# Designs tried in a protein design chat: VH-VL binders against Peptidoglycan editing factor PgeF (pgeF). Part 26

Target 1, 264 residues: Peptidoglycan editing factor PgeF (pgeF), of Synechocystis sp. (p74606)
Amino acid sequence: MTMGDDLWGWQNINGSPYLTCALLAPWPHAFFTRAFYPQLPEQLITYLDPQGKAFRVKQVHGDVTLTATEIGQTPLAPDSTHPPADGIISDAPHQGVWVASADCTPVLIGDLIGKRVAAIHAGWRGTKARIVPKTIDKFLALGSELKDLRVALGPAIAGEVYQVDPWVALEVGQSVQAVQKLATEEQQWDHLSTMVNPPVLPDAEPEKYRLDVRRINQLQLLELGFAQEQIAVAPHCTFQMEELFFSYRRTHTKEVQWSGIVSY
Key: E = the ipSAE of ESMFold2; O = the ipSAE of OpenDDE; V2 = 0.75 times the mean of E and O plus 0.25 times the DockQ between their complexes.

## First folded at step 9 (VH-VL; framework fv_canakinumab)

Design f4 (from e2 with light chain S93N; at its last look DockQ between E and O 0.73; V2 from the best seeds 0.00; counts 0 for: pae E 4.3 > 2)
Fold by ESMFold2, look of step 9:
Structure f4 (fold): chain C 264 residues (1-264), chain A 122 residues (1-122), chain B 107 residues (1-107)
Amino acid sequence: as target 1 above (264 residues)
Amino acid sequence: QVQLVESGGGVVQPGRSLRLSCAASGFTFSSYGMNWVRQAPGKGLEWVAIIWYDGSEKYYADSVKGRFTISRDNSKNTLYLQMNGLRAEDTAVYYCARDRGYYEDTDYFDIWGQGTLVTVSS
Amino acid sequence: EIVLTQSPDFQSVTPKEKVTITCRASQSIGSYLHWYQQKPDQSPKLLIKYASQSISGVPSRFSGSGSGTDFTLTINSLEAEDAAAYYCHQSYNLPLTFGPGTKVDIK
């Protein structure tokens, strides 16, 4: 039941499909598809909360998560109307927090008791830098308790098709503490390749590997003490499901889909 | 002052190799993607290759794919182009250029080097 | 691959007259179209970003317009120093591409 597939539901607005997660049912939320492009969070939030205000950042593949208040206090990124960051935590009711993706993992988080919500853009760079654990630490610093958090890892490029250089696979894998503690690189590769649902897969091309970034983020959450039932992982691949999602790896074009969650 | 300076050009025979360097100064090199663009004598601009700010992604024009390798050393603020199997058609001035793209974007080129001439002649 | 074409290939213009250069993309590229000037024996220089946005330090006589597939660079009153080649460049999709260039000369 908690293996992901049972938690994900397709919804429809005016013939356009979007995805929701049962773990996040208390909050208005969506993993929107390509069908909503070119709508922006300022428009999309009206489908979720007519009273809501949309918050977003200029994503830079980093490890910084800002509160909605901190967004107004942070200097803007060059050539952008938004400050640089890759995650947002709400700090008042009716705040929609949003991230864009086209293969990177959109992560939505809700606090059942503290009512704060978050959206995180977790590509391999942010995952290596542990943006999700750092965001969890920020929830805890704000008074949340880990047992009350629910995390959904949304549609992203699947490990089966995400070819990367060896150093990328290894360094992202080392962001998992159990891997980092192993004495040799050989042991680290073995661990990453042989565990149940391995995050590192072989590639037919010499000197290439395949990397499951959602699985690495899941492993990081489990090491923080999350129960499996607190984490939902979408089985959807943005690369393989062309009719539903944009994928940068597939087309090398700029289109994205948005994912968002609204506090109450 | 923000500056890009190419070096390593010269005259080489067909089939040989050459390595170009581009030294960056006056900005945080590791925050920007970098491009190589070439221009054959009397001809237009031709994009050659791009590398992401951290070296994680590399893309090439079809005309050089498999022969040229773009790389960077962020600790030395230097961009490189390894050019193997050189052909007469690779004769050009080679420019490095800073990409303003964020978030796996490609964007406009706001700073260009002065260029280095590569001549491939028998 | 997105092909950019430019018109005209060459234009000889008397001082103070208006120059119009067009760039056409083989598919929609939104506003991810940029213009560069290259004077003889010099490196290219950015003139216009995102089809129509100005660049600090570039004279106001340079302007750009268009979106999708059809783009225009305009020099409203040509100065002698504007004799150069002009290139459009798309940053929408890899591989990145340039137009073939338009040479502008003073008559």
Scores: ipSAE 0.332, ipTM 0.716, lowest interface PAE 4.3, mean pLDDT 93
Fold by OpenDDE, look of step 9:
Structure f4 (fold): chain C 264 residues (1-264), chain A 122 residues (1-122), chain B 107 residues (1-107)
Amino acid sequence: as target 1 above (264 residues)
Amino acid sequence: QVQLVESGGGVVQPGRSLRLSCAASGFTFSSYGMNWVRQAPGKGLEWVAIIWYDGSEKYYADSVKGRFTISRDNSKNTLYLQMNGLRAEDTAVYYCARDRGYYEDTDYFDIWGQGTLVTVSS
Amino acid sequence: EIVLTQSPDFQSVTPKEKVTITCRASQSIGSYLHWYQQKPDQSPKLLIKYASQSISGVPSRFSGSGSGTDFTLTINSLEAEDAAAYYCHQSYNLPLTFGPGTKVDIK
């Protein structure tokens, strides 16, 4: 339903590949791969904007999105270098906003007119908490218009292989308003599993389900009024493409990819 | 005061089951991942299992996988370890320990219980 | 799994002397290495987090250093009360693993 593989392309820096999305072509951006580990945003920004400043947060699987300005204004906890949040919105040119992820969904957003950009870390918990919609609301509050936003959901663990407990699948599914409005859990399960490109699928293991977190995020965006053409969903699975991506579910390590976008 | 108190230890025969409990107080139990760590007599520390703050995920050491089940009741501020098919090598002091990792992460253990002794012998 | 080794296994030290304990990881773990102190008949106590970060309430004579695969715990001027076992612990990768421990006795 969203734009297909033609929106996604591979770039290369010194033999190391990274992924870009055509919807975000107006902005320097990258979904970096494991090849760039252990480089941090402060280094990676130089590949996107030599005069750019990198912004990142302490990701906590929450629903808080901070502006670049707010990041600078937030008191830091002891022994912390970044404020806790899971989303960042730029508020000036040459700001590169970054999120780290392995299996969680990295979301990059660009405003064609307002020129603000965002990076969001959307794991299942953040997704459940509707971090993307909340970030969109913040865009709107800052003067953006929905029609001008472009959203790219980057490499993440695919629904085909993301095994979760039933209650996780249901709770995340219930973050979709249309699902939440259904009268019974049974109806909710049915809807989540039978809709086009269902975000919840049964698993071979009893009492387990497969969850497509990117699909849930997409559904949330659609409910906000986004057109399908405004949203790109990467077909890349961090779990299955081990040559390109780290996956916590696969290896249970702390290695992550960085995804970033730079405002102009 | 922040406190963890283990209970349920005792002497059991091989093949039997035992359930340990860890009562938490002085902090928001539901906000923290919890671990079980054991220590055989005169030996070092061995990580046994971890459970996420909301119980969404559990992980085990290979030595106990398939036999032990970690669980928690956040409404009761209690961590559990169901131990089935106990073996002599499971003999140890079992500690519950609070994890300071954020949500789905694990880091250092800043609070430990006093431990409860489990002895598996015929 | 990531295997941690420690050296020495045992050390008998005179009070006021400097104690150095090393921990080595089988692979790079960045700074996800923590140290615990366990006194006889007591539970482990967090001593150092993230290789070198101090813990509130821990005497300043304790310090940690290192990154990647090699780490060091240092007790600058050993006190009698420091007689204990010391364990390193990695949280970089599941399963979580501990070093075998270093026992420090007082002469």
Scores: ipSAE 0.373, ipTM 0.777, lowest interface PAE 1.4, mean pLDDT 95
ESMFold2 (binder alone), look of step 9: mean pLDDT 94; pTM 0.959

Design f5 (from e2 with light chain G30Y; at its last look DockQ between E and O 0.83; V2 from the best seeds 0.00; counts 0 for: pae E 3.9 > 2)
Fold by ESMFold2, look of step 9:
Structure f5 (fold): chain C 264 residues (1-264), chain A 122 residues (1-122), chain B 107 residues (1-107)
Amino acid sequence: as target 1 above (264 residues)
Amino acid sequence: QVQLVESGGGVVQPGRSLRLSCAASGFTFSSYGMNWVRQAPGKGLEWVAIIWYDGSEKYYADSVKGRFTISRDNSKNTLYLQMNGLRAEDTAVYYCARDRGYYEDTDYFDIWGQGTLVTVSS
Amino acid sequence: EIVLTQSPDFQSVTPKEKVTITCRASQSIYSYLHWYQQKPDQSPKLLIKYASQSISGVPSRFSGSGSGTDFTLTINSLEAEDAAAYYCHQSYSLPLTFGPGTKVDIK
């Protein structure tokens, strides 16, 4: 693809906008906006596949991805009707896999040949724990091939506005193998701050940094051997685009938007 | 036996500092957010501060922001409140409370300590 | 900041009668409202979670209702041990807030 922004298209249902990605065109999918709140995946899936069944988990900002079958085999999270996890892979046709977000990165994945799809909730904690690489490993263990995967990193809080403590920026940055292998923290900071399109940016406030979590996830995927054309990164910022997205950093309230993809 | 026990209260002069502790037992402390809530004598409950399960986020009531610091040591199952620049209006019983929100969620407070009294008086 | 108000401030009630306490939020908090009881010289105790969900070990005479901005705690057939202050609490938005309390006494 020649321009990342050209991969992203706005769609509309009854005046309510949602976002799609050209890399995922073979699969019904959506990064829904705040306009669909308070609809849940069980309702939202009817816009994508009227025959589909929605699967979701209780997100705990961890590194676990479950298959649709494993969801039924995993003990429920406290006070929830869903097991704890932060990613879902389909294992049959007409399964919609869904994640909620309000600044964390929603990641949708499709397998062009194996037909499996996935949805991942990748905040800074899950990114530090490498949930996306672990999910890719799970695709491969299920028989997928890396060259057949297409990955879309959806709307999230942008690096230029995501202020974090230094230890958060460093520890998330260390999840990139090229960074982790450097001998000293000084070298790690330097690499994270000076590479092309750096994932760590300065902040005007002393002892604060800004962190681009989507960029870190992109770097993790590239290190796994993905070609650039297999990865789409949304330019949309949930914090800055208040009209379209909820942002936990902006309001500290519980509203979320849902992103989902349906297998065929 | 799930329990929270506060300590460190006492009588101090305005402008001084105190550090409160809350010892947790009987549950996986590092899985839950923790709160401080205070109650002035004869008055209602006032939320003071929350800290996320891993210490990554801390939030404060406006009345204490910049003077109080919440912290935790998950290896010792202990919650702390550092109170600097104490004022007469900070006089209260201070409770620690477990946030029932699983990991990052805020929720109801299901376990409360017995409270520790802080009196700010000259 | 979401302000919670409670009504009434105080009520004195004959044993076995019904008590109702209201809590109003300054904006919608959906069902993220919880009720606590505080007896004299004791720590608060959770009574109702998520507006209307019961808590194990809490007598069935306690019930809650409402959503959005208007919530009610009901004590059906008040017992002597129920003399206490009652507080609502919202967990929807930071900063977390409590209502000012309602004191219930036995006549």
Scores: ipSAE 0.393, ipTM 0.760, lowest interface PAE 3.9, mean pLDDT 93
Fold by OpenDDE, look of step 9:
Structure f5 (fold): chain C 264 residues (1-264), chain A 122 residues (1-122), chain B 107 residues (1-107)
Amino acid sequence: as target 1 above (264 residues)
Amino acid sequence: QVQLVESGGGVVQPGRSLRLSCAASGFTFSSYGMNWVRQAPGKGLEWVAIIWYDGSEKYYADSVKGRFTISRDNSKNTLYLQMNGLRAEDTAVYYCARDRGYYEDTDYFDIWGQGTLVTVSS
Amino acid sequence: EIVLTQSPDFQSVTPKEKVTITCRASQSIYSYLHWYQQKPDQSPKLLIKYASQSISGVPSRFSGSGSGTDFTLTINSLEAEDAAAYYCHQSYSLPLTFGPGTKVDIK
């Protein structure tokens, strides 16, 4: 079960729209749209927190989440300006953490009590590698409690249009523990295809499947013990809503939108 | 040292097939997207195809789409280009080139092989 | 596809002179433009990445500039060894494309 459209709202800056989630209302946050390209987090942060400092990483479709402090402490490769990672957790007030995405799932997290926030880039590879659960584990290690976390899965390519190869669908599906525990691949396929709001569906094209990466992330969170009310899944599809979002699958171009959240 | 070495080139008649190989060494082959780029004699560079680091996606130039297949065996650190239905205009030196894009991204090509010549003639 | 054009097609230059090669994209590619050098009977070599970023091992006399649709490769003081073809390349969009090349000869 996904939280509905009522949790999601549109804001605008000078007529340019960006998306917010009611679950993250305590924190300045934004799922920005293509209208803000090519602005970077260093500029975008000013719209959310004039005192905020923006943090971002070199996204590599991995499973590493760094704290803001760790970002500052990580030696940079000679040709890099940011350390490689796909998630960021704040560790002080007025830190805006950011991820870039086109079709990949941007995840924003807020801790109601601990006040840490996070931004995670969760493509199918990161999702397969369970980057969100790993980030949650890092929250817990830092003193957060699961019950206090709020998670918003932002605009991404919808399962209904995200065509992938079978092995991708299965491998990503197997990142769900309940699926992994099934004895055979056949059982795994069956489960992934027949559960409520199935994350994997057949495609009209033979030997292709449709994959809902956001649903997989949601399932991973639920397995951790999250209540449904703690998770919001955006209904917005970056592929289908071309007026608002970039989509690599659609255009195979480099443009991305930024998603960010600022800590108090 | 980082190195790419192409092989498999030769002289073939139109309509025939040829398979090129590119052996990689000196780096973690499985971490990089790989490209084929060709150059007709006395002409410029033409991108042919790219394959993601894990082989999950492949893209081709329109000029070779449907005829060429890019593939890789990461266990062997080898990139392949299966060329079917070869045409005279496919005559070129074929280079394999490492893409510095991260994983499923495309960027600049920082390492090139020496190239292998494919000649398609009657 | 993104079409790249270059100017000039050919240039014969005296050593120590400044060489300027331009690359133009059919649409904005922001900074996703790279330059390669190809000497006779050799493979291409990366010279500049992302319009203006230097490459380790490339002499400092090589530099790049530009964004959007117009880019420039500059050889500040041409050396004899710089006789080569130079290609621009865009990675903004698939299919990846190269410019037609600029041949630089030494007088």
Scores: ipSAE 0.813, ipTM 0.907, lowest interface PAE 0.6, mean pLDDT 95
ESMFold2 (binder alone), look of step 9: mean pLDDT 94; pTM 0.958

Design f6 (from e2 with heavy chain D99E; at its last look DockQ between E and O 0.77; V2 from the best seeds 0.00; counts 0 for: pae E 3.4 > 2)
Fold by ESMFold2, look of step 9:
Structure f6 (fold): chain C 264 residues (1-264), chain A 122 residues (1-122), chain B 107 residues (1-107)
Amino acid sequence: as target 1 above (264 residues)
Amino acid sequence: QVQLVESGGGVVQPGRSLRLSCAASGFTFSSYGMNWVRQAPGKGLEWVAIIWYDGSEKYYADSVKGRFTISRDNSKNTLYLQMNGLRAEDTAVYYCARERGYYEDTDYFDIWGQGTLVTVSS
Amino acid sequence: EIVLTQSPDFQSVTPKEKVTITCRASQSIGSYLHWYQQKPDQSPKLLIKYASQSISGVPSRFSGSGSGTDFTLTINSLEAEDAAAYYCHQSYSLPLTFGPGTKVDIK
């Protein structure tokens, strides 16, 4: 890998590409592409750790993160073999934690010292509910230190193409404390649309906006005290890069790609 | 106990508008996605529209896009279908249907209303 | 759009005989295929979810099978109350679609 700004690297297995992040180099990990469909985490983990055990949840676009132990203790979601949650933290070596996505942000986290890893599914609903900060709080409660954490925000729908209703853009934007504290909605809109690298963009349709969910998650992490060097944001858009990724906004089908990280 | 009741159907002339309501009871309405499904006399079922549990996303069949608007008022436990520019082909019994689980994007319909008849005729 | 086809269109069956209804999808939909019964002048009722999973309160004579593109609803030992139209429905992709229906009559 080149030191500096080249954090994202393409890897290949038998002609099938997947993405890795230099911040997470200590851990076997991947943001897999559509080329691996229909393989599941139980199969995909063999590419990362042949001895690893895969953990997954029934994603519900919420704000709950479970440890691998808590997965076995949590009632299953209706019609599922998995409990409802949108994030997983490892609690032993050789545990692979996995999330599915098709526009929502897959977030992978590693603890350089505590060895815990996490995977989070962060759509706009989970981002509004602050699933990433809540997961960071859970790392800290388990004994991690913020300075030791490395966070990768993976391929997702780009803000430049993610059309949403005004109330969605505003309510997700209000999950950033600096925005929430402003006295009026007019001030909140102005801040969200005029700051450097704004998370809210105009849309050609007058009653619509565009929302950068990865940027909102990045802002939430910065407010928690992360240094910029602890956070990597993938530039890849699942909607625009149709050869590499499924996108629910593009096709409205249930196909997904998986992202995972394995503890050691 | 769990119940969906449609209302607002009737006879209208082509080009006019009609608003259907679906009153929900016996469950937490705001936790479920809702759909409209219609059935022309003597014909099969046709999906019309879906709205997410919180109203955040709405999708329509091509046959009604731009003319029909699905909406919900979670404080009143009520689903709506605003039908504009009605055509003879819109003549049908209209059912509201509840999707399984509030965390699914699309799923099976576990509860159906009794339906309300819309007749578009000269 | 995913097109669902059903066969047969119509089936007249003597009581206690086996009824088989097929549904074919125009592309793979995994197990996101559900079956509904509609008796005359009634609203549809869910019979089978996810191709083969039972619904509480539905008689055990109803079963489903299949995955991908080919699905079957089976009524083992038809009863008079089973005279109805039967529809398959895919929830895999928007727009949601139904099969055209299969009408089952007694005698």
Scores: ipSAE 0.457, ipTM 0.784, lowest interface PAE 3.4, mean pLDDT 93
Fold by OpenDDE, look of step 9:
Structure f6 (fold): chain C 264 residues (1-264), chain A 122 residues (1-122), chain B 107 residues (1-107)
Amino acid sequence: as target 1 above (264 residues)
Amino acid sequence: QVQLVESGGGVVQPGRSLRLSCAASGFTFSSYGMNWVRQAPGKGLEWVAIIWYDGSEKYYADSVKGRFTISRDNSKNTLYLQMNGLRAEDTAVYYCARERGYYEDTDYFDIWGQGTLVTVSS
Amino acid sequence: EIVLTQSPDFQSVTPKEKVTITCRASQSIGSYLHWYQQKPDQSPKLLIKYASQSISGVPSRFSGSGSGTDFTLTINSLEAEDAAAYYCHQSYSLPLTFGPGTKVDIK
């Protein structure tokens, strides 16, 4: 199992709390809360690195991760200020990479040796598309080693309250290779529901299930060869902790919190 | 060309059901959220329902919740609105409208059908 | 729900005059405000997206401004073909809502 609550701590800026993870202690980072809305990464970066430059993308619930350099090189649509992607990897010091989320899983990554960092927006669709594994592959292609990476899965809607349709649960579950390899959907359902800390649970409402997207991401990472100690999963639920976080499922509004990490 | 064509409208008595269809062409239907918007005679626009591009989520206006069901068949490039328990106040031209959002992001309606008239009267 | 109001309800305007339509939201919606034009016996047409962004194919005389709660649609020089109803629409939150509309007639 992933390390628990002891890895997560609250910091404060002028009375506004934000969350940090001990696994990412080497890097300035923050899972900001609703208290910082409507500040943008260009503003928030100043709290983490006064020399830092903020990078963000137009999130599209896809599986594309861009380097900071690639972001600068990507032609923009006429009505866009950022290229479409859902992950960012730094490629120089003092680059703050950022993703926005409400209920979707914000993922921050740090490389202890390579010094690259990443921010990934992993909703259920991105998770299904294995955006985190794909981002890890990009790390490796850039010279990183798996053992040197630290991953923090930030505040997101918890499996306890994330109600989805059956096909969503199954498709997202099938993004785990071990699940996909099972011969029948029945076996897949059984595995997803009965494994330790199951990512899929039944719901009180018929024909609905509860999906733990963070758990799926964790499983994907474990399949890549990550040790449990390399992964931290936040216990914080954006849906249930309304005093701290926005939740689309709760309010169906556009508010988001930003998560960012800065390279050194 | 990008086009939406509504059908299924007509005159029905209160309490009856009607199913509207919206045929999409000229674009990748499965990539877009779709909406129903209605307009009572001589009145303004009223959002009725939205369905995600993959059908994963649906939302309704309170005025139709529990009575109307939005659905889609991406293999047929068709949007549907099942209307049950129709009321006089449901009388309107019903438009299907394409959502120019990104997946779960609700944005604006860039393409509209010609509309189909639903009249609920005794 | 977010309630949108518009002003004026009706406006009769001489061609070439400037038309200003206001839309107000009951709460801040950032820039998630869009404008539509509906000519008589036609479907609505998107005019402005995200408060001020232009739409391809829409004449440049149409412009939008505002953020938060107050928005404005401007027709810089009214043409005869601009006789229509104009609606603002918010996509900030569900349920999606429209303004009541502003009818613009030509004198």
Scores: ipSAE 0.678, ipTM 0.866, lowest interface PAE 0.8, mean pLDDT 95
ESMFold2 (binder alone), look of step 9: mean pLDDT 93; pTM 0.956

